VH-VL binders against A disintegrin and metalloproteinase with thrombospondin motifs 9 (ADAMTS9). Designs and how they scored, part 20

Target 1, 201 residues: A disintegrin and metalloproteinase with thrombospondin motifs 9 (ADAMTS9), of Homo sapiens (Human) (q9p2n4r1735to1935)
Amino acid sequence: LPQNCKEVKRLKGASEDGEYFLMIRGKLLKIFCAGMHSDHPKEYVTLVHGDSENFSEVYGHRLHNPTECPYNGSRRDDCQCRKDYTAAGFSSFQKIRIDLTSMQIITTDLQFARTSEGHPVPFATAGDCYSAAKCPQGRFSINLYGTGLSLTESARWISQGNYAVSDIKKSPDGTRVVGKCGGYCGKCTPSSGTGLEVRVL
Short names: E, the ipSAE of ESMFold2; O, the ipSAE of OpenDDE; V2, 0.75 times the mean of E and O plus 0.25 times the DockQ between their complexes.

## First folded at step 12 (VH-VL)

Design r01 (from z04 with heavy chain D30T D57K, light chain D92K; framework fv_amivantamab_arm2; at its last look DockQ between E and O 0.03; V2 from the best seeds 0.00; counts 0 for: pae E 11.6 > 2, off the site)
Fold by OpenDDE, look of step 12:
Structure r01 (fold): chain C 201 residues (1-201), chain A 120 residues (1-120), chain B 107 residues (1-107)
Amino acid sequence: as target 1 above (201 residues)
Amino acid sequence: QVQLVQSGAEVKKPGASVKVSCETSGYTFTDYGISWVRQAPGHGLEWMGWISAYNGKTNYAQKLQGRVTMTTDTSTSTAYMELRSLRSDDTAVYYCARSGYEWYDYFDYWGQGTLVTVSS
Amino acid sequence: DIQMTQSPSSVSASVGDRVTITCRASQDISSWLAWFQHKPGKAPKLLIYSASSLQSGVPSRFSGSGSGTDFTLTISSLQPEDFATYYCQQYKSYPYTFGQGTRLEIK
């Protein structure tokens, strides 16, 4: 059985993008092969729970007074805020790129991401420029259920930026992660510059 | 719209078993889990356990271990909670509630509740 | 197990009042806290999740704050329909636990 999309091409003579079953770390996983017409196809994992639970957001509103955390930190889109933060955005994900050699999700690959608002936001990333008072509004969500993959213990996040704060929770089985991140301006990103390490369940 | 509809009230004798159903609609059943919560008269809310509609994984409150069984039927989008060896202190209103996955158990939608009365 | 302690157990207030209910966790639960409203004969209603996120459809007069061990539910201006019992709930770890409840009654 093929172990990557290149082998799919070699073994099966496939040239069309699509879902293929690959042997990954001893288990058969369904992988979407993209760019099969090229010499360098890429592997993607189709997320079963799609857009609603796989998204990344950079919140766009900023308080006039960054020293405040109004509404007890609760998100209010009708707030008296600056609403011109051009770096804001919301991206949802149907597929995510995986490097099968390193077993890492390439979070910056947005080929199968849908940006419904503002600028594209990488997978597993969130942030805002809302407040300097520990009042994070940016959100991200990861759901790997049904993919056969889970995040390893080494999959961690770092906070970056001014007054950056993050509140992130990972499920015990490593298939789900939710985070709130922000600052003035701040964000949370995977600690590894190469992506998020995953394992086969 | 998301709805959870529970079965009707039950009257049971001590030692008997009760099985409450929770029929769901308005969402993809297997994308979530179901938690069960009860409230005895004069008491607060008590979490009983959780089941994943996706993979059938369960987690029960320790005090109910051995007496409770939660199941799901994906074909009917229905969750079930069976409580055995009923005692008088099991008299309560039982609720099913939609929860996310294992650690997303804030319950955003609830059934209407099922009164279970245990009396001799 | 994580113990959730609410304060006060009961509170009397009038329409228009600002009401604050607190919830303390026996250990750090980060922001994994929800607030529910429960009226007799009705199903509990989710108000706040993740400590401070307002559930869709819930009036903006409700707000939640806090992280770690200390949390607060605030009703900025009490309405007649708000008289009920309120519960906090942690979902940091199993078993999930509720506070003992706070009964909000008419003064």
Scores: ipSAE 0.014, ipTM 0.596, lowest interface PAE 8.0, mean pLDDT 92
Fold by ESMFold2, look of step 12:
Structure r01 (fold): chain C 201 residues (1-201), chain A 120 residues (1-120), chain B 107 residues (1-107)
Amino acid sequence: as target 1 above (201 residues)
Amino acid sequence: QVQLVQSGAEVKKPGASVKVSCETSGYTFTDYGISWVRQAPGHGLEWMGWISAYNGKTNYAQKLQGRVTMTTDTSTSTAYMELRSLRSDDTAVYYCARSGYEWYDYFDYWGQGTLVTVSS
Amino acid sequence: DIQMTQSPSSVSASVGDRVTITCRASQDISSWLAWFQHKPGKAPKLLIYSASSLQSGVPSRFSGSGSGTDFTLTISSLQPEDFATYYCQQYKSYPYTFGQGTRLEIK
């Protein structure tokens, strides 16, 4: 019956953060409600595959010679590189925030992200400062399998920055996206025009 | 057109070694890796390992550690797989296959296969 | 090691039939799964990569679906040239592993 975390709070008298079943677009969806003791509860989707399959990276190595794309773009420990990109970071995600009115993932909410190196990196974004030769090394991964959600066909990524480039692969059912993004220096992010819209399966 | 051409069939005795070649053409050799896959009679496919054509780095299946060596010769665009200390259960068809790197590590083009028979 | 289990081990079917073959991974492999067709005396042929992407030159009657641990290869209208053994293969992590194979036979 409840369609958001505020309704759970008001209709059921619930005051605990936790998983609740919500009626979303005519289907039951398991939603984590956070901030239930406050006036501003937020809705999150718990990622079944967790942080091993849901992560965002700004890669910290930069090629000594940025005009190259060695290894046909593959990452190698033995590259002729400097590990000095100060914007570097790696974030992994156990839950992601969703706006249930717009059915958009809010990529900048990092409440249930874990940053294991460097700076926090928003969901579905990646970047580097590795090469000017279209050789992206920064990675992101999205796995929505088992959440009851998939990305709609509208989701698009844009590249930003000097020599920015991206290589994005989406599964046909919209549950999986992997990307490599970078430049000298560059990043990819979901387009502001499309956002990351999801649909209930 | 991408093409992988392997050396011919070989018959070996237990304890010997075999070296199978895989000559490639139709693409830039150093842009991809080469995987080796074998199939014993009556069995499925078994991945043996991978080598980078760019820098020669390898990753071998644990079950073959110490017995397999994979190499490349960039000047001839050729990959090699050597299996040592052969046993009768090494009898198989051995394939080379072109593979990418990281999440592009699927095998899009294959050699014709090389039958290696190990018998006393 | 990630174990790949195919089902069924053998299928008997007629030309024109719709055939499905399943593959289960022992742990989550995301979409890093490929399907191969293998005929006696021939090299394996890549059909599907990334779980659902059709390889160039493969007929559209072949399709793949699934993610995580459960995957399906479908042949929508079986043709005479489709009788072969089919393998799934994960490429999430080393060692890369294949399913045991599914033999598709003429009925």
Scores: ipSAE 0.006, ipTM 0.437, lowest interface PAE 11.6, mean pLDDT 87
ESMFold2 (binder alone), look of step 12: mean pLDDT 91; pTM 0.908

Design r02 (from z04 with heavy chain D105S, light chain S93R Y94T; framework fv_amivantamab_arm2; at its last look DockQ between E and O 0.05; V2 from the best seeds 0.00; counts 0 for: pae E 11.7 > 2, off the site)
Fold by ESMFold2, look of step 12:
Structure r02 (fold): chain C 201 residues (1-201), chain A 120 residues (1-120), chain B 107 residues (1-107)
Amino acid sequence: as target 1 above (201 residues)
Amino acid sequence: QVQLVQSGAEVKKPGASVKVSCETSGYTFDDYGISWVRQAPGHGLEWMGWISAYNGDTNYAQKLQGRVTMTTDTSTSTAYMELRSLRSDDTAVYYCARSGYEWYSYFDYWGQGTLVTVSS
Amino acid sequence: DIQMTQSPSSVSASVGDRVTITCRASQDISSWLAWFQHKPGKAPKLLIYSASSLQSGVPSRFSGSGSGTDFTLTISSLQPEDFATYYCQQYDRTPYTFGQGTRLEIK
């Protein structure tokens, strides 16, 4: 059985992008092969829960008074704030790229992401420039349930920036992660040392 | 193969202390936290607090502040809960459970429980 | 603190019945809710996490639903081994809190 998209192309004579079953670490997984017309096709995982549960956000509002955390940290777009953070963006994901050699998610590959607001935001990242008072508004969500994959226990996030803060929930089985991240200005991103490694369930 | 194995039952007098151990195996200890949950006879489950095996951070239930200490020993993959100044309503089965290291999570694997009896 | 209220406090049912247990949170907890099964003398057992995700090794007759403040655990066809006490638990914010429990008994 093929173990990557290049083998699908060679062994099955396939020339079209699409979903194929590959043998990954001894199990069959459905993998979307993109770039099949080229010599170096790429492997993607289609997210069963799709865009609504897989997204990344850099929040665009900044408080007039950044020493506050109004509304007990709840988000309100009618706050005493300005929507002027130039790094702001919102990306949602239908598929994510996986490097089958390292079994890591390539968070910066946005081929199958939709950026509906502002700048593209990599998978598994969030940030803002909202408040210096531990009041993160940027959000990300990961849901791998039903894909046959989960994040390994090695996945970790780091906070970067002035007054950076994060509040991240990771399920023990590695299929769900949500985060609230921000600062003045700050973000959370997967650690470059650990990356986002996945395992086949 | 995740397992949490707790120390044996204990009988204590009011005013004493108890320290329950929770030895873990089958996973990377410092990637998670340990929560402690107790159940008094005839009552439901009560969360006592949490400790991160990653960095030793703790969060204790307010009603137990000042009486509880949670620690870990990474070299033995073991968590500990010490409850001081025991009183009769501390009689309960005490459970350890695996949770998240940075953000508190649900409890997917539990120890077998340790009965602590406080009687005069 | 977030209060978790389960209904009913107990339910009497026969093998093969469909059983539904509800849990209401005092505040919005999104989907950060788990369901546990607890039998006397045994460790609690996780059934459902994230409101609707089935834990590995749990029979498919168990299912969960809901978001926000209202959540439901359903057993589609009750088996003899399902007689136990069931708890919901929120893990949105500390202190983590449990429902008071629902005791499932044989008719």
Scores: ipSAE 0.007, ipTM 0.474, lowest interface PAE 11.7, mean pLDDT 87
Fold by OpenDDE, look of step 12:
Structure r02 (fold): chain C 201 residues (1-201), chain A 120 residues (1-120), chain B 107 residues (1-107)
Amino acid sequence: as target 1 above (201 residues)
Amino acid sequence: QVQLVQSGAEVKKPGASVKVSCETSGYTFDDYGISWVRQAPGHGLEWMGWISAYNGDTNYAQKLQGRVTMTTDTSTSTAYMELRSLRSDDTAVYYCARSGYEWYSYFDYWGQGTLVTVSS
Amino acid sequence: DIQMTQSPSSVSASVGDRVTITCRASQDISSWLAWFQHKPGKAPKLLIYSASSLQSGVPSRFSGSGSGTDFTLTISSLQPEDFATYYCQQYDRTPYTFGQGTRLEIK
């Protein structure tokens, strides 16, 4: 059985992009092969829950007074805020790229991401410039359930920026992660510069 | 100024129910939520649950599931906590506290407390 | 559930003293920790949120520090009105849990 999309081409003579079953770490997983007409096809994992639970956001509102954390930290999009944060954006994901050699999600690959607002935001990334009072508003969500993959314990996040804070929750099985990140201005990103490490369930 | 004023002390028999009110003022009620915390004599503080005055969402402590109901009345800016099937170990001072209406967050203002005594 | 352990359980101090109370979480709670002051017959009062953010109206002699599992509340110069019981509380995840309290009494 093929172990990557390139092998799919070799073994099956396939040249069309699509879902293929690959043997990954001893288990058969469904992988989307993109660029099968080229010599360097890429592997993607189709997210079962898609856009609804796989998204990344850089929140665009900023408090006039950055020393405040109104509503006990809750979000109010109709707040009397500055709405001129140009780095803001919202991206949702149908598929995510996986490097099967390193077993990492390539979070910066946005080929199958949809940016509905502002600028594209990488997978598993969130941030804002909302407040300096540890009041994060940017959100990200990861749901790998049904893909056959889960994040490893080594999959961690770092906070970057001024007054950056993050609240990240990972399910015990590593298939679900939600994060709340921000600062003035701050963000959270995967700690590894190469991506998020995953394992086969 | 933000204020949370709770109803007066209650004396109940085992098996009865009690409903404590928490009238709020000094802020927009539905911009926040309300959490309830109790303290039994000689014990620490125990979180009971949370309700959003904005959308009505609730989250109760597991040990109280089925016995506790939290509600809000936006017209009066009042939160209510009902505890049913009371037993002696429910004897405690019960506090309401302002919290966020979204996400679980810190409690920045508290009521003065309501003593509920359960005795046969 | 996350267990919060305060130290010490009680402390005697004099006006003007520097007082330090510690709180340890059984799990990493990031900075989602609050400190409260509680006097008998009164409503608890929030002092610090997000581990180190001073609540509005709280005197600057109160400060909080720490992240992860170890946290500290410091009163730089104790005032007469500061004698009370102090609690730490995590709001990283439900159920929210409190430390057992630290009683600060006059020496």
Scores: ipSAE 0.023, ipTM 0.638, lowest interface PAE 3.6, mean pLDDT 92
ESMFold2 (binder alone), look of step 12: mean pLDDT 91; pTM 0.911

Design r03 (from q01 with heavy chain D105S, light chain D92K; framework fv_modakafusp; at its last look DockQ between E and O 0.04; V2 from the best seeds 0.00; counts 0 for: pae E 11.8 > 2, off the site)
Fold by ESMFold2, look of step 12:
Structure r03 (fold): chain C 201 residues (1-201), chain A 120 residues (1-120), chain B 107 residues (1-107)
Amino acid sequence: as target 1 above (201 residues)
Amino acid sequence: EVQLVQSGAEVKKPGATVKISCKVSGYTFDDYYMHWVQQAPGKGLEWMGWVDPYSGSTDYAEKFQGRVTITADTSTDTAYMELSSLRSEDTAVYYCARSGYEWYSYFDYWGQGTTVTVSS
Amino acid sequence: DIQMTQSPSSLSASVGDRVTITCKASQDISSWLNWYQQKPGKAPKLLIYSASSLQSGVPSRFSGSGSGTDFTFTISSLQPEDIATYYCQQYKSSPYTFGGGTKVEIK
């Protein structure tokens, strides 16, 4: 039984990118193999809930008065704002890359992401330059349900920037994480010390 | 083309104040932070502080707190660094440098440097 | 403040040699680290951002790696025009501190 995409290529004579079943940590897992015409194919997990529940955002609006947190922190399209934060972006994900040796999500691989606005934004990250008053507007969402994987409890987010704040909510089963992150200006990302580690269910 | 053009060299006496300008062109001035960096003769780079031209917010390295004032004038697209109570160890080249926000918080464009000499 | 310890402080190498410079952060800075090149009498020039991302127009012989607290900058094949002082800088949070620099010379 193949344990990575390179073994699928070697053992099955496969020449096409596609979904294959791999034996990972003693369990069968469906993995998308990309780059099968090369000698270094890459492993991806197809996200059952897709783009609508797997996205990363750097929010593009900045308050005219950054000392406020209007609307009790709710996002409004009629805010007293400028839509002029040039670092803004929105990326959504159909698949995410995984390193099967370390069981880490590779958040910077955007092969199967769509950047629909602004700059590409890595998986599991968010930010803004909206407010200095603990009013984060940037959002990310992770939904691994149905993939056969969950995040381990070791995954931690760290904040970067001035007035940086984050509000990270994790489901008990490790399949869902949502974050609101921002500052003046600020972002959040998984800690490089812990990475974004997953386990096979 | 992004350009950061600093004011010319200054010779000052101890106790005086110097104010260096950094005029920008080729980008939207209030979308980027402006930083100031000191480099004493034969020494490394030392971060002094930044201003956000959008809000006027600043932050300063503790070494310079109380003596440095960094400002931005969005009507002229010019940042300023003012250093007061000058002493001989303030003899250095001073750079302005811009940075973006978040993962763009690297100094991609620098001014040419302004030499300040403090001597009695 | 996040302390950035850079080593070595200077080195000499021959044209074509592989040059390696290290930078250690006093706390976890993820990948929020830049590398700059400064030639005598000139302003610094950004080479690498986000620990490993090559700035536009920078030759591919320059590379960076690492995350967390330990970072490495490499010149794969030293060229005569690479004589300069190299600095790391963290940008996790203010103050955005620099390493002490590494002076690279041709022997």
Scores: ipSAE 0.006, ipTM 0.505, lowest interface PAE 11.8, mean pLDDT 88
Fold by OpenDDE, look of step 12:
Structure r03 (fold): chain C 201 residues (1-201), chain A 120 residues (1-120), chain B 107 residues (1-107)
Amino acid sequence: as target 1 above (201 residues)
Amino acid sequence: EVQLVQSGAEVKKPGATVKISCKVSGYTFDDYYMHWVQQAPGKGLEWMGWVDPYSGSTDYAEKFQGRVTITADTSTDTAYMELSSLRSEDTAVYYCARSGYEWYSYFDYWGQGTTVTVSS
Amino acid sequence: DIQMTQSPSSLSASVGDRVTITCKASQDISSWLNWYQQKPGKAPKLLIYSASSLQSGVPSRFSGSGSGTDFTFTISSLQPEDIATYYCQQYKSSPYTFGGGTKVEIK
């Protein structure tokens, strides 16, 4: 059985992009092979829950007074705040790239991402310039349920920027992660510069 | 390796207060909720409440509201459960248990338990 | 509160037997149900989560099924080391209530 998309080409003579079953770490997983017409196809994982639960956001609103955290930290888009943060953006994901050799999600691959607002935001990334008072508003969501993959314990996030704070919650099985990240200005990104490590369930 | 290590057994008088600790290692403390579960001798498991170590937010079972306080110290990766106005019925083993975000509240790691005995 | 009714409260079976435990919720809890094993003097151990998902490291002889209000926990072939009390627990909503437990013994 093929272990990557290149092997799919070799073994099956396939040249079309699409879903294929690959043997990954001893289990059959459905992997989307992109670029099958080329000599270097890439592996992607189709997310079952798609855009609604797989997204990354850099929040665009900024408080006039960065020392405040109004509404007990709850987001209010009708706030009396600055709405001109140029780095803001919202990206949702239907598929995510996986490096099957390193078993990492390549969070910076946006081939199957949809940026509905502002600038594209990498997978598993969030941020804002909302406040310096531990009041993060940027959000990210990861849902790997149904993919056969989960994040490993080594999959962690780092906070970057001024007054950067992150509230990240995980499911015990590693299939679900949600985070609120921000600062003045701050963000959270995977601690590994290469991506998020995953395992086969 | 994920570990939850609880403080030792306690013996208290009725009306006293007990505070149990649960120190964690092997994972990021703030990324998970910490729950407490009561088990009276020879009885079943009863959920007491949880704390979010990041925000300090809590939720308590009605049975224990007003008497239980669950806290977390992120500087020491330690969760605490304080139970006041102790009664004989509070004699039990108390467990801390880790869970994920709200919709993933299954307890995959447990402390070893702390026996609390309330007797006059 | 969501009530969890577990049955039977106790059972005795022979090694190799199929053991079945049921748990009924007072309202629809979808698949938000877990099963735990607790051996005497030990903390509970998660066996099944989300009604049917086997926790890592748990033997395949353990399984769970069901959704909505009716759930089943099964040991396909009872082993001596399986002597324990088993509990179901819902996490649809707070408070996260447990079943009354089922004590499993070997004949």
Scores: ipSAE 0.022, ipTM 0.612, lowest interface PAE 5.3, mean pLDDT 92
ESMFold2 (binder alone), look of step 12: mean pLDDT 93; pTM 0.946

Design r04 (from q01 with heavy chain D30T, light chain D92S S93R S94T; framework fv_modakafusp; at its last look DockQ between E and O 0.10; V2 from the best seeds 0.00; counts 0 for: pae E 10.4 > 2, placed apart)
Fold by OpenDDE, look of step 12:
Structure r04 (fold): chain C 201 residues (1-201), chain A 120 residues (1-120), chain B 107 residues (1-107)
Amino acid sequence: as target 1 above (201 residues)
Amino acid sequence: EVQLVQSGAEVKKPGATVKISCKVSGYTFTDYYMHWVQQAPGKGLEWMGWVDPYSGSTDYAEKFQGRVTITADTSTDTAYMELSSLRSEDTAVYYCARSGYEWYDYFDYWGQGTTVTVSS
Amino acid sequence: DIQMTQSPSSLSASVGDRVTITCKASQDISSWLNWYQQKPGKAPKLLIYSASSLQSGVPSRFSGSGSGTDFTFTISSLQPEDIATYYCQQYSRTPYTFGGGTKVEIK
């Protein structure tokens, strides 16, 4: 069985983009091969839960007084606040790119991402400029359930920026991650800089 | 309306220094990076460097390192590009261009360009 | 530095034709690629950012696709006003680098 999309081309003579079964780390996984007409096809994982549970957001609202954290930190879009944070954006993901050699999700690949608001935001990334009082409002969500993959224990996030704070929760099996990130201004990104390490379940 | 207005054409001798300005309006100067891009006659675009008007931080392309200085004056909403030890190959149109922070470093607004001619 | 190889360097097509320009990066730049249009004597204009996002106000006949190392810019139906030189540009890391450009002319 092929181990990557390039091998799919070689072994099966396939030239069309689509879902293929690949042997990855000793298990058969369904992988979407993109760019099969080219010499450099890429591997993507189709997310079963799609956009609803796989998204990244940089929150655009900012408090007039950055020393406050109103509503016990809960988001209120009807808040009397500034709405001028230029880095704001919301991206959702139907597929995510995976490097099968390093077994990492390439979080900055946006080929199958949809940006519904503002600027594109990488996968597994969030931020805001809401408050300096540990009041993060930016969100990201990862759901790998049904893909056959999970995040490894080494998959971590770093907080960057002024007064940056992050609240990230990962499920025990590593298939679900939700995070709130922000600061004045702050964000959270994967710590490796190259992506998020995954393993085959 | 966002506008980037550059200073006028310059004629310089080899070895001289030129300083070009880029005055902005229509947005908060410190919310965006300012980049400079060189374009020799009939040639492509070449990134020179950027300045963060908020912090004053800069980054330069190696080709121009040591000769280029990019600055920002927040009191006048003006970015500057100074190029020293001018050579004939520095004859070009120079553009200022705005970009956002983080992962959207695309140049959404440009100045009209400033022609610099270096000749003996 | 990341080298951007753009092709073709020039092309001539008829009004209404589909035009395709390619850009190849010397290393993986994910989706951090922009496309600009530059008309003679004018500053470049942003058309596509993040590989496939259409800049506001840009006609829908312009599009971009690709990720990683191979990118494509497309004009679905070439118009007379599209006579220009087009550039790709990576912003994955500094120094930011541009492709060599593609001069598009009308037959």
Scores: ipSAE 0.757, ipTM 0.917, lowest interface PAE 0.7, mean pLDDT 95
Fold by ESMFold2, look of step 12:
Structure r04 (fold): chain C 201 residues (1-201), chain A 120 residues (1-120), chain B 107 residues (1-107)
Amino acid sequence: as target 1 above (201 residues)
Amino acid sequence: EVQLVQSGAEVKKPGATVKISCKVSGYTFTDYYMHWVQQAPGKGLEWMGWVDPYSGSTDYAEKFQGRVTITADTSTDTAYMELSSLRSEDTAVYYCARSGYEWYDYFDYWGQGTTVTVSS
Amino acid sequence: DIQMTQSPSSLSASVGDRVTITCKASQDISSWLNWYQQKPGKAPKLLIYSASSLQSGVPSRFSGSGSGTDFTFTISSLQPEDIATYYCQQYSRTPYTFGGGTKVEIK
């Protein structure tokens, strides 16, 4: 079986974008091959749980008083807030790009993302400009269940920005990650040193 | 279309105070941070601090803490930088520069610069 | 504070040469790095943001790469109008800091 989308072209004579079975690290994975009419097709993983469980958000509300953390940090859209953070955005993902050489998710490839609000937001990232009082409101969600992949234990998020804070929760099997990230203004992203590495289950 | 227009050159004595204005047009003043950057003659760029025009919140580089005050007047769409207790080493060009939101948080528009000369 | 170490401090090259400038951060800044060009008597001009993204209207001979702590700025074919001082700048957290600059001259 082919080990990447370029081999699918060469070995099977395939010329259409679509789902193909590849041999990855000794295991069978279903990979969506995009750009098959070109010399450099790209590999994507179709997310079984789709847009509703795979999204990234920069929250658009900013507290009138950024030194507070009202509602014990609970999210309320009726807060004493400005709904005017120009960096705000919400992206959801049907597929994510994977680099099969490094086994890394390419978080900035948005070809199979839909941005329903504001600016595009990379996979596995979140942020806000809500509060300087450790009160993150931006959210991301990762659900790899059913894809045959899980995140490695070494994946790490780094917070960036003024008063930046994050709360990252990983499932034991590495298929689910949720995060709340923010600051005044702050965000979180997978560390460039660890990236967002996956392994084949 | 976006413009940042700074006040004119100033000559000051040591110990005096200077206040530089930066009037904006072509965008919503409260949607962007305003920064100030010092460049001494023949030297590189040095960040002084910022203000959020919406909230009035500020942050200053340690070097300038206690001598710099950065403010925003939303009624005139004008930012100000005030530097007190001037020294001869404060002779420099001072720039205002705006920054966008987090994923585009870079200095995309700059004022023309204001030369401040501190001499006895 | 995040220290930005830029090399070289100056260089001379011929028209058409490939020019490379490096910038090293004292700690991990992910991709939160910009490159600016400053011509004498002028305000700095943004060329590259987010380490590798080319600003609108900037010629394609300019490029950037890197992440984490090590970053590279490249002019693929130096032109006479590229005589300037180039600065890197981190925006991961305040205080935002610039590299010391690289003065580029034509031989």
Scores: ipSAE 0.007, ipTM 0.521, lowest interface PAE 10.4, mean pLDDT 88
ESMFold2 (binder alone), look of step 12: mean pLDDT 93; pTM 0.944
ESMFold2, look of step 13: ipSAE 0.007; ipTM 0.524
ESMFold2 (binder alone), look of step 13: mean pLDDT 93; pTM 0.943
OpenDDE, look of step 13: ipSAE 0.405; ipTM 0.824

